# Designs tried in a protein design chat: VHH binders against F-box associated domain-containing protein sdz-33 (sdz-33). Part 25

Target 1, 300 residues: F-box associated domain-containing protein sdz-33 (sdz-33), of Caenorhabditis elegans (q9u232)
Amino acid sequence: MATVPFPILCLPDFVLQKSLKLMGVVEHLCLSILSKNIKQLIATLKGYPKCFSFKFVPFTSLTVVGERFKHFSFRFDIDESSQNANLRSYTDEGTYITLTVPGFTVKHWIEHVAYVLCRNNSIKLVLWEPNIDEVYEIVKDMRTVEVVIVSSEIQSCHLLKLFPSLRYLGVYKAPISAQILTYNLLHLEVKTKVTLNDILISNCSNFSISGNDVSDKELNFFMRSWIKGSNPRLTKFYIRNSLRVRDPYLETVLFQNIDYIETHKKIYWRTFEISRPDGTKADVMWDPLYNSYFNMTVQH
Short names: E, the ipSAE of ESMFold2; O, the ipSAE of ESMFold2 at other seeds; V2, 0.75 times the mean of E and O plus 0.25 times the DockQ between their complexes.

## First folded at step 13 (VHH; framework vhh_7ubx_2)

Design u3 (from r5 with V33Y; at its last look DockQ between E and O 0.01; V2 from the best seeds 0.00; counts 0 for: pae O 22.5 > 2, placed apart)
Fold by ESMFold2 at other seeds, look of step 13:
Structure u3 (fold): chain B 300 residues (1-300), chain A 119 residues (1-119)
Amino acid sequence: as target 1 above (300 residues)
Amino acid sequence: QVQLVESGGGLVQPGGSLRLSCAASGFTFSSSYMTWVRQAPGKGPEWIAVISSGGSTMRTDSTKGRFTISRDNAKNTLYLQMTSLKPEDTALYYCAKGSPWSGDYMDYRGPGTQVTVSS
């Protein structure tokens, strides 16, 4: 977009600031590439909520989260010979806007977007098969807080050395390493195979597992270990199993040697309470007809 | 406040064994992950073993399984059993609260105990 919605050059500074406060993410980004004065006004705009987050798929796309959960997605159009990049936005109807700054690379765009739209440099990465060292050079001045590894070829332990502020990690195809399991993550999502020992050594607060079939005996052992103090940072533990007919002796196996209180019984879920000796309690919820999920949430 | 005090270091001949201890206070030891770290002369720190509150352990590959971490929650004490010691194991050994991959892992550490393997 080469035109602005109204004549910026005619506005006094106070009116210009009021006009900018009425605009959204795309308008701010468009105006910021047209004028260095407007770029700086947007970046320093007082009383405007600017806490946006980024989702970056290296060399592919950038998604900026605006106010009230609005999302603005752009795809990179990269000239391979010069490494210059444009941002393109496509609607569902096939229309688009292109943002062009001569000489801008992917790194320049990330820095520009962070300066203009975001009061912090938090970024979320989706790694399909990038050279991780090249991605690091692009985002090293950003705080990488979330990574999803889609490719089986990315070495996850190298990732932890590069991104010490990591809070969320999704591992979809790569084998999960002990280094990842013991890391101080807020969220760990795993769609690849994990063992009971992997669960027991984990140090994340929220652990989500799918694509595995964890037995009631294994869940019993986990719960008994938790009662004895395992997984001290764990707040939420969620398993999505394959649909299968539940073991007819489920309470005999699942809660063997565990003191519990059943708190709710519904046709589609049951809830239970277990506790540690220090009084810490957890809610356990599972499917009474099929062993399709298990959910444990630590109370406060 | 967190306090960690290591002991059990000293001079050992190659092939010998040592057991290091770390006395912990000022936090709930039984709920914390704990890590042993070493720093050889002229080198940066290197984590060697981590243990969860429930006793699950992980070790670095560089020691090739010769070192074993353990804990006694009743005594608020962390241990490192070292065997088959080599001159390259000469280092300052210290314990740290938390896992080696946390963002604040080196913020809470002890002053360390010297291990010297001399031939």
Scores: ipSAE 0.000, ipTM 0.106, lowest interface PAE 22.5, mean pLDDT 76
Fold by ESMFold2, look of step 13:
Structure u3 (fold): chain B 300 residues (1-300), chain A 119 residues (1-119)
Amino acid sequence: as target 1 above (300 residues)
Amino acid sequence: QVQLVESGGGLVQPGGSLRLSCAASGFTFSSSYMTWVRQAPGKGPEWIAVISSGGSTMRTDSTKGRFTISRDNAKNTLYLQMTSLKPEDTALYYCAKGSPWSGDYMDYRGPGTQVTVSS
């Protein structure tokens, strides 16, 4: 009996597959570093929902999201001398564990996690101040669909060339370029300074602006330009001004020389409708008590 | 017969270091997962580190990175390097064949070596 393998070490793949289908993302990652056979089985497991999104914060963390799983974040622990990287992970038993694979760098972890846990190679990047070329070398075999630039400047034509599948872009502190503004993004989020001209030349579908004080006169000009056909791809436009409380009678400036219909009035917000000559309508939402929000949504 | 024999425990002052060893025989050590487990008085067993045949490891954060598992497949020996020891680390430490979620976990284990950390 001492030399005979135990039954679990020799179990048929279908029994092992059944056991693996009862486990979560963290358990799969743990098992995948312990056994090459189990790694392969998890990666090809049929009838198991894989994670549908994958967020990389370079040299800091990975986050995966599944259809049935909570967000799971893994933090890198990087050995400065060797550049080997460990992951810290939270188990369902409430314990953080450290995962170590000999010779693994951040790039090896990205490839391993993507291979084992994700149904596709789509990722989101959150960039604080890393060298973008270094990040590209790590993720170039992935499909980057979302980038948030928190605190660094990146040449815009370089960024768009490196990530041609980009649909969502956030720019928090760096100046925004005309190349970014005119790019056909699904969503553009900015927290840096933008001008009225920047808004008018934009070609994104959803445009979100915060940390700016866009005046009612500027919003009026924007709406009049939209009525005349500007921003033809725009579906949603959102401004969060930093003002605390405004005069509730400023709506006369906002809608000057605009034909509108008030469609809804509540104690906290009001909704208006404006139209293009071709019949295309947009809803404008305005908070008369705390006039720090402007929201325009094109009806389709 | 699977045999696992731990050594290297003893009395140590807080902040001290110990290296535990586990001599293995009666199975193919180089192809097995190996685990260090501790059991403090009045508590259940707690796995603290696992090592695969290829050298990949897991450790719990209850030890705050102070313990390092390693193996020497040529000598059929498992090691636990413990540093910055605290009174809470006082326990019986033993090695086990397998991992915490394998079917043979804890079926084959040694008698353990006592580690006592006192002020």
Scores: ipSAE 0.157, ipTM 0.679, lowest interface PAE 5.5, mean pLDDT 80
ESMFold2 (binder alone), look of step 13: mean pLDDT 84; pTM 0.838

Design u4 (from r5 with T57I; at its last look DockQ between E and O 0.65; V2 from the best seeds 0.00; counts 0 for: pae E 11.8 > 2)
Fold by ESMFold2 at other seeds, look of step 13:
Structure u4 (fold): chain B 300 residues (1-300), chain A 119 residues (1-119)
Amino acid sequence: as target 1 above (300 residues)
Amino acid sequence: QVQLVESGGGLVQPGGSLRLSCAASGFTFSSSVMTWVRQAPGKGPEWIAVISSGGSIMRTDSTKGRFTISRDNAKNTLYLQMTSLKPEDTALYYCAKGSPWSGDYMDYRGPGTQVTVSS
């Protein structure tokens, strides 16, 4: 009897998986648009560290950051009439490429890139445009954890309702509202004007301020208020001062009516310790020569 | 037996346009990834555009967006529309079955069609 061969069995795809593990982010994205099977394989590739940071600048770019490669930015090329979008990327070999998938919009690209290249659906937003509702419709299936508002004004109540997972907020030019100040953020970064009262009512854990001129007398009031129990969630308070040389903070003014211990004295920085009545301590530090920063870190 | 035959090349002045065609037979064209490649005299081959069976496209920016790949699955034909041609585009242009990342890339290619851009 003549032998009838079995149907050809496919070899294990472990050779393909090993090859994919040697490729970079851009190659993975390229391959993922050519084949649905390869897209799925890349997305589920075990033992390959995926990007831990995924940032969206609306209608401009996507940026991914990984443990084993540099930042990669993908620029959008958007057809205004259809809202179809292409991505452009720079390869590791120094060539720009353009990726086109029929019918893909910005939202499709966000979902595709996140699925293929990123471990989770967490996203960071950098907002130059005030149309936050349009941005929300694009990213609503993602977990928005960080927003930086560069030059737009957004109603604070609306922002916080749209992004309930928000932990990091930066506000660079718009006035900051009491609703944002009192919100329980992990990080609040402010480059717009804040007052001493704004600082005192804040409820964030890490508060970073730049572009402001907070005096040693105001810092003294803040520290005395903290000793009495203000800012109960505060872990770190940081002020970055102008690079221009200014009068140094005066120890006698900063610590007026405060019990403190100097813990380190060096030409370029001095450190001090202050305490609440319950024993909670904070480290206070600044550079006395250039006065470029003031830092208070609570020991929890 | 895979067969690929290019046509549409020729001599053209700078700024001109050409449309290259690649007739395919001997395989299921409609399910295949296809690539246009060029090779200038004394240079190695350079892939310039790739198209999937579903119409997804990758192109290098070396052509500055002047070249457009397309396919007609009903006619088993791959196309390259070339515009704003420059002397540096002078090369042998050929189509290939597969993508630059496939194991059989360049194993199945046509003899090519010459494009010469000269004033």
Scores: ipSAE 0.349, ipTM 0.791, lowest interface PAE 3.5, mean pLDDT 83
Fold by ESMFold2, look of step 13:
Structure u4 (fold): chain B 300 residues (1-300), chain A 119 residues (1-119)
Amino acid sequence: as target 1 above (300 residues)
Amino acid sequence: QVQLVESGGGLVQPGGSLRLSCAASGFTFSSSVMTWVRQAPGKGPEWIAVISSGGSIMRTDSTKGRFTISRDNAKNTLYLQMTSLKPEDTALYYCAKGSPWSGDYMDYRGPGTQVTVSS
């Protein structure tokens, strides 16, 4: 029997499994399109935690995040007439490998990569000028948990209807609708003008605002409103102002009509504690030199 | 006994095209992964394209997408369409049963067909 060749695709699963453990993510993906047996073995390699994201128009890519936050990026080469897609990845030698499966579209690749490398249907979308209905048709069988909208205004009612599992939303283009602000998100990130009223009506647990300037008077009003019960689901509120906007150090304006305890004073940050009448406390951290950030964390 | 016989090589000018064929016998071709491999003078073997039984392919980027592998399971024949040929493509081209990740890689191969790119 030693004269009969045994193709690698017929080897016992435990031999293939040991060989596969010596390979990286790119090799696993390459092999997964050649053999159903190898595809299934890679998918069963428990402790292979991956997350992935899909970036849409003006270019299309797929990113898998592996162990220790190592990122593996893949680009799609899409034939516009057929919608067939090839997947490209780069090798260590600065070249790339092109993967082709007959009849595969972007949707097929997303499902295949999730099955082989990630073993979950959760997806993050990074959208640049999207046709949201086209995106939905591609990912509708996935559990969309995070969306970042980079360069477009998207109808918020439509977005929330299409992605009911949404927990994380990033919006980089103004304006932001009241529907988004009042939606019960775990995390809302914005990088544009946000008014005091927008802050007060927000219903997210974590609210992060970047590239926007909010005055000390507005922050004072927000804190006084919070003390009186506004933003009841808020656990973290963070504003990063423009890096080089310089305001004078005005502690008395920021805490006007607020009972507080200063808990730490450092050269580049100061920390305060404020309380609701029911005893709920929040830590406030503020940049005294440049007024470059304001951070409030509710103690729960 | 596995037999693989390559043909279609020859002398071609830079920028030209060739279509290599590999006739297979002695095994179930339609269920096998097949590979084109080349060996340039003074170099070790280099896989250039792999095709599964179902038609899924991988190709090395060293050829910059100029080479296309295909198969005809009814004729037990593997093909390599080569275009935009360059002098560095001069090599002996082999058809091999299995993939570069096989334990028997290159054990089942033909005698090869010579491709020479010169003016």
Scores: ipSAE 0.000, ipTM 0.479, lowest interface PAE 11.8, mean pLDDT 77
ESMFold2 (binder alone), look of step 13: mean pLDDT 84; pTM 0.838

Design u5 (from r5 with S53E S56T; at its last look DockQ between E and O 0.34; V2 from the best seeds 0.00; counts 0 for: pae E 18.1 > 2)
Fold by ESMFold2 at other seeds, look of step 13:
Structure u5 (fold): chain B 300 residues (1-300), chain A 119 residues (1-119)
Amino acid sequence: as target 1 above (300 residues)
Amino acid sequence: QVQLVESGGGLVQPGGSLRLSCAASGFTFSSSVMTWVRQAPGKGPEWIAVISEGGTTMRTDSTKGRFTISRDNAKNTLYLQMTSLKPEDTALYYCAKGSPWSGDYMDYRGPGTQVTVSS
């Protein structure tokens, strides 16, 4: 079982709280499975480290990330016949500690960890190449406030039904559908082929594209369309093209029929400002040496 | 405007060492998570090491502990100490603001510095 001695369970509450604040996540989890009183006390601490995101791959790992600055990882040892799971965590010396609760499945562990480590009993999910049906079965009864899926091959209708709080989607294996493109995502990242029309119909706030070659003429059309009001939710637009021969007529092609102000010129990048008639401004940046990326940030 | 400028790359022999630097401006460096990323020709980007504003680090297992990230908040500078370099480490190395798991991480990176490991 846990390495924490039973005598700590007998301490006065204020001494126990002070002691708990000096312990790490693994010790907190160990104590939380031994005593209901201590479980409740740890849940009220809401201290460091914080947990707002759960990254997991079904049946292999649970990754607990506090705010964006901390990263902790747990693994599951699963008995296939019973679906009981032991939670394995590594010490900083590379030795692991295994936590066991009779009858706990992966679902029970995720609920328990969320209760102990999350301030408002809500979770954020980060899913990396998941089987989405298996993950949904585990988390369907939990409150999710944000879902991030990276590198998925999925039916768009099915995905959106299962995870209506989806905020971030990364796709690299399958064609992206118009349903996904027009969905109100915070962030859409694609490595699969997209067309200019796909870009123009997109409704996400942050759009990141790599592995595509979008020409200066296509970027010009996009910017002119944006000036006329296209992509009203767009805040950040990033394209990394393959390296190509630099276009010596950048201002002639890229900014053809666009009023702009060059705001910064360095050997590594140039920055420009364009505006809509209503005064909304966007900063455009690209690398003049290799012409390998286009970055537009809208000022809202 | 976020500005990140990498330096210190070059040609080295297998087994050699390099120290990469990244000069940062246009944001509060001391309050930002920073990442080193590499991209070999024809391959996708691979994060290598992450450092929090307080100095807590995380590194990918693929480099087998040979690369160490550090920062100097007084100089707004991020570092990557590379040792025991191998030909497979040949890549463009980028300094990025944010962690690999943030939704806007790719939007804040420098142009990169080339590291080439060959005899």
Scores: ipSAE 0.000, ipTM 0.140, lowest interface PAE 16.6, mean pLDDT 73
Fold by ESMFold2, look of step 13:
Structure u5 (fold): chain B 300 residues (1-300), chain A 119 residues (1-119)
Amino acid sequence: as target 1 above (300 residues)
Amino acid sequence: QVQLVESGGGLVQPGGSLRLSCAASGFTFSSSVMTWVRQAPGKGPEWIAVISEGGTTMRTDSTKGRFTISRDNAKNTLYLQMTSLKPEDTALYYCAKGSPWSGDYMDYRGPGTQVTVSS
């Protein structure tokens, strides 16, 4: 491959900084692998918003979320014999730009991207079927704040020990332990089977449930329990159900023995207000077309 | 409040084409990742295509490249161009705010538009 001088590398630092501020995330990554000096300069740029977070899908991809929450996705191309990895990004045309650094593994890319593009060491993990201990070795120097477990089972005590800063947990197939349910998560997303008792003992602030058909009577019991003080940390509760025939008596069953006020009626949802005796209020919203979800938001 | 309204479904013969639209309101559409999802009778939801704020797309391999997601930020509208339709594409199609890998996936969806592919 012929060597051609790279004109931007020959510019005075002041002019180089101005040029770099006009470039995007992919251009910054491309330039950052050419020179240690350029890498350092990009990492310290003033007045340029860096990514707000990034997400590692082990051994598949890396996504950074930048200015205005624009997602920049990269795919790993890993050589099984050497464990060296190339990082591929899509252009606006859907073609690739491949970033290659001799000797770089997935761990090197995680560290490089975090150093160059991110304002903090926070990372989100999306785990399909990877070995969690192997993933931990790659990300252990990052602050893991979100984990989504799609298709594997990980012991809850092991998970919480490995990631003590965890605030967001998604569980799509594994059973959920009482340890997870009572843990003080900011957000718990569940696509596996949960019972009414699981809901009542939960200690998360935002609880999202799908793939379950929680009955109207169970939701009534939950709301009456909440009125009496259950789930004291709960601020948002979402259930997404399968589409089903609308129950014409839903409002009567759902609010049996509950004082409520209908606050809004719209074609795609209806909203009701319920209250605790201490004056704490919650908005309840549901899908009148298909009865496909139930949403409760606690007013502060 | 997030609102999503799908249109453009209907009955179509095998090999035909449809363009689905999703009108969005109640949020900054141009700053959001958007997803098309379908649900066939008796089956769970299946994501089809995702588009980022910047126009980067991903699509499921199961459609074999026959479906293309796009967006028009000036009109707050998401599109799904469907070609070479097959009977197995029969489903309720709806748009959702967010990606299949986000914590808010399917929190905000429309009621859907029915696509039926039948001779």
Scores: ipSAE 0.000, ipTM 0.165, lowest interface PAE 18.1, mean pLDDT 76
ESMFold2 (binder alone), look of step 13: mean pLDDT 84; pTM 0.836

## First folded at step 15 (VHH; framework vhh_7ubx_2)

Design w1 (from u1 with D104Y; at its last look DockQ between E and O 0.64; V2 from the best seeds 0.00; counts 0 for: pae E 2.5 > 2, framework grips)
Fold by ESMFold2 at other seeds, look of step 15:
Structure w1 (fold): chain B 300 residues (1-300), chain A 119 residues (1-119)
Amino acid sequence: as target 1 above (300 residues)
Amino acid sequence: QVQLVESGGGLVQPGGSLRLSCAASGFTFSSSVMTWVRQAPGKGPEWIAVISSGGSTMRTDSTKGRFTISRDNAKNTLYLQMTSLKPEDTALYYCAKGVPWSGYYMDYRGPGTQVTVSS
């Protein structure tokens, strides 16, 4: 007697689509390398995210971030001689697996994952300490909708040319160019030397500075300039200074010629409100004990 | 009528190698996804490796990369190359048509071939 099997690969397209919608990202990727028909079906699946965020460190891992903040991590195993790459991950059941497609390099895997899991071949890049030219060669033919880079080294004009959708840049050792400072980044984090002029010409929305000793007089000048309209895109400005001896005239210097309202006074921080003539307000917070940070947040 | 017949098992010393074969008939082998599964004494079945018609593979890391699945579509034969065998690899090894997640691959399996790693 013959028994007709009911494997997922033999289901009618309608039933198969319903079954696929109940499966996770890793199972979709596994099935996509096993059947060209299933690959095409998953890539066109209705009701799934149009674009996944990719977070990867080239040649070590790729992370896909799905809806509801669920993360799916994949590691590359690269054959150095051929540049062929295998992809490793945990299934939803907790089994650690290795996926192999003949001839696939890292670039082929990134293209395949984007095709299957992210409609319109669109990706978001989150890069930590990348080799910029190497990443560009992998993704240059893909639609990148958002780029986040944290790097101790940069090639300023080259970087912005390669990644015009750059949104976040962290800089630790390289000198900061005026091109980067004036670019309309969402976030700029700096641990190298900056001057008051660098701060005043900046065009980012969130500016974080550490490892610099910006004086109260310089902060006063910045705030007076902001009141008169400087840094029009600025939403948040944060400075962490080195420890210094508390100056008994600190409030006099910091707020000289500035109208303000003290809104909170705590032992760890104090909060002040300053205003532009058009009514735009900002909250200023700083550490009164060691004067080790300054935080200004524009109210919207 | 799907028929799968495994061969190549036997007794082997630790560190040894074996090549298992699975002869397939009664279906279009060259278009089918194939799986190797093992079942150790007193344990449930454990899938080891899967291969697509095009040669793409998926494997569990339980074998630490010592086992390689391959196929010869011209001979309708599935292979499992086993190296660096250890006593914990002692099990009945069988091939199956389909993927492990379908829930139905056990209905399309062979009787298996015994692999025993002594010592």
Scores: ipSAE 0.472, ipTM 0.838, lowest interface PAE 2.1, mean pLDDT 78
Fold by ESMFold2, look of step 15:
Structure w1 (fold): chain B 300 residues (1-300), chain A 119 residues (1-119)
Amino acid sequence: as target 1 above (300 residues)
Amino acid sequence: QVQLVESGGGLVQPGGSLRLSCAASGFTFSSSVMTWVRQAPGKGPEWIAVISSGGSTMRTDSTKGRFTISRDNAKNTLYLQMTSLKPEDTALYYCAKGVPWSGYYMDYRGPGTQVTVSS
């Protein structure tokens, strides 16, 4: 005999959709595991974000980031023997709940959350001392576009082979390798030691370096090399240095043998323009008070 | 018509265990979402666990994983396994048909079984 599960499913579609629109992300996820019909209906709602991130170790979690920077975080409880995973989250009413689906692994949860809450399968990975093959197996059906690694070691060739759609890479602990430096990334962020040679061989469009003290003479050499045609794909270059006592000779050292025009002068930042012989121009900006950063942006 | 009858409550020492049962009739139990709810004296009802027909569950962390919801569709019976019981768990426990946040589960519930945890 015919019986209808869930009182919500007995409502007309218009009323049901209005009720769902009043609920939060966590309530939608809860309902989606209780009824396949409601799962499908929630997946048609257009109000949810296009991106989410997956963190691995010390605990595995998933974050969905919505419009206006709303963040919805989900932590996994994983049974190592079965690899089944429960999902724990905080409701909009201020209580924690635990969700369990028979047979769900972390991979099943990522696919489910992407289907219900997200419009596409693009994913950011934030990894602490990972087993990269294990991570890949979990996320291989997602489009991995961003990886941040906090790890003492990286197998660079293997990493790049596993994630061919990668556009953003952050390396926060491991030594940077030539394989990563020469890879065609939109953005490379490094918080470990970087040499002048590493900068000169880099092939990314945006390069951010922090935790290094690159000398003014090295920056001068880099700029002179750029003027002669090095780093042809570079659009933005940023270095955050340690705070240093202001050097009254900084401008002389930095621009030695470089033709430049100063375009802005304030106490906390100054801007200059340099040019290649072919007419390509770049804006250079730094902090004259402490020499704490250097920024070069190629004009288009 | 929907009928739900709870059993298995009683007086238990702190740290003890109980298994509550809910016998269901008058509807297709195997296709229904089922909920355990408790109500302590002077307090409003608090849902504690939900189970779908397919065995997916949701539980509030107020019980810190000490309570496990399960079902036997062949026997039309819902269960709540309670362990490491505390005085704060003293309440009337009842089962309900449906999800708790829809606002409708109170109309399809049993009379409840009393659980008392005291030394």
Scores: ipSAE 0.426, ipTM 0.823, lowest interface PAE 2.5, mean pLDDT 80
ESMFold2 (binder alone), look of step 15: mean pLDDT 84; pTM 0.844

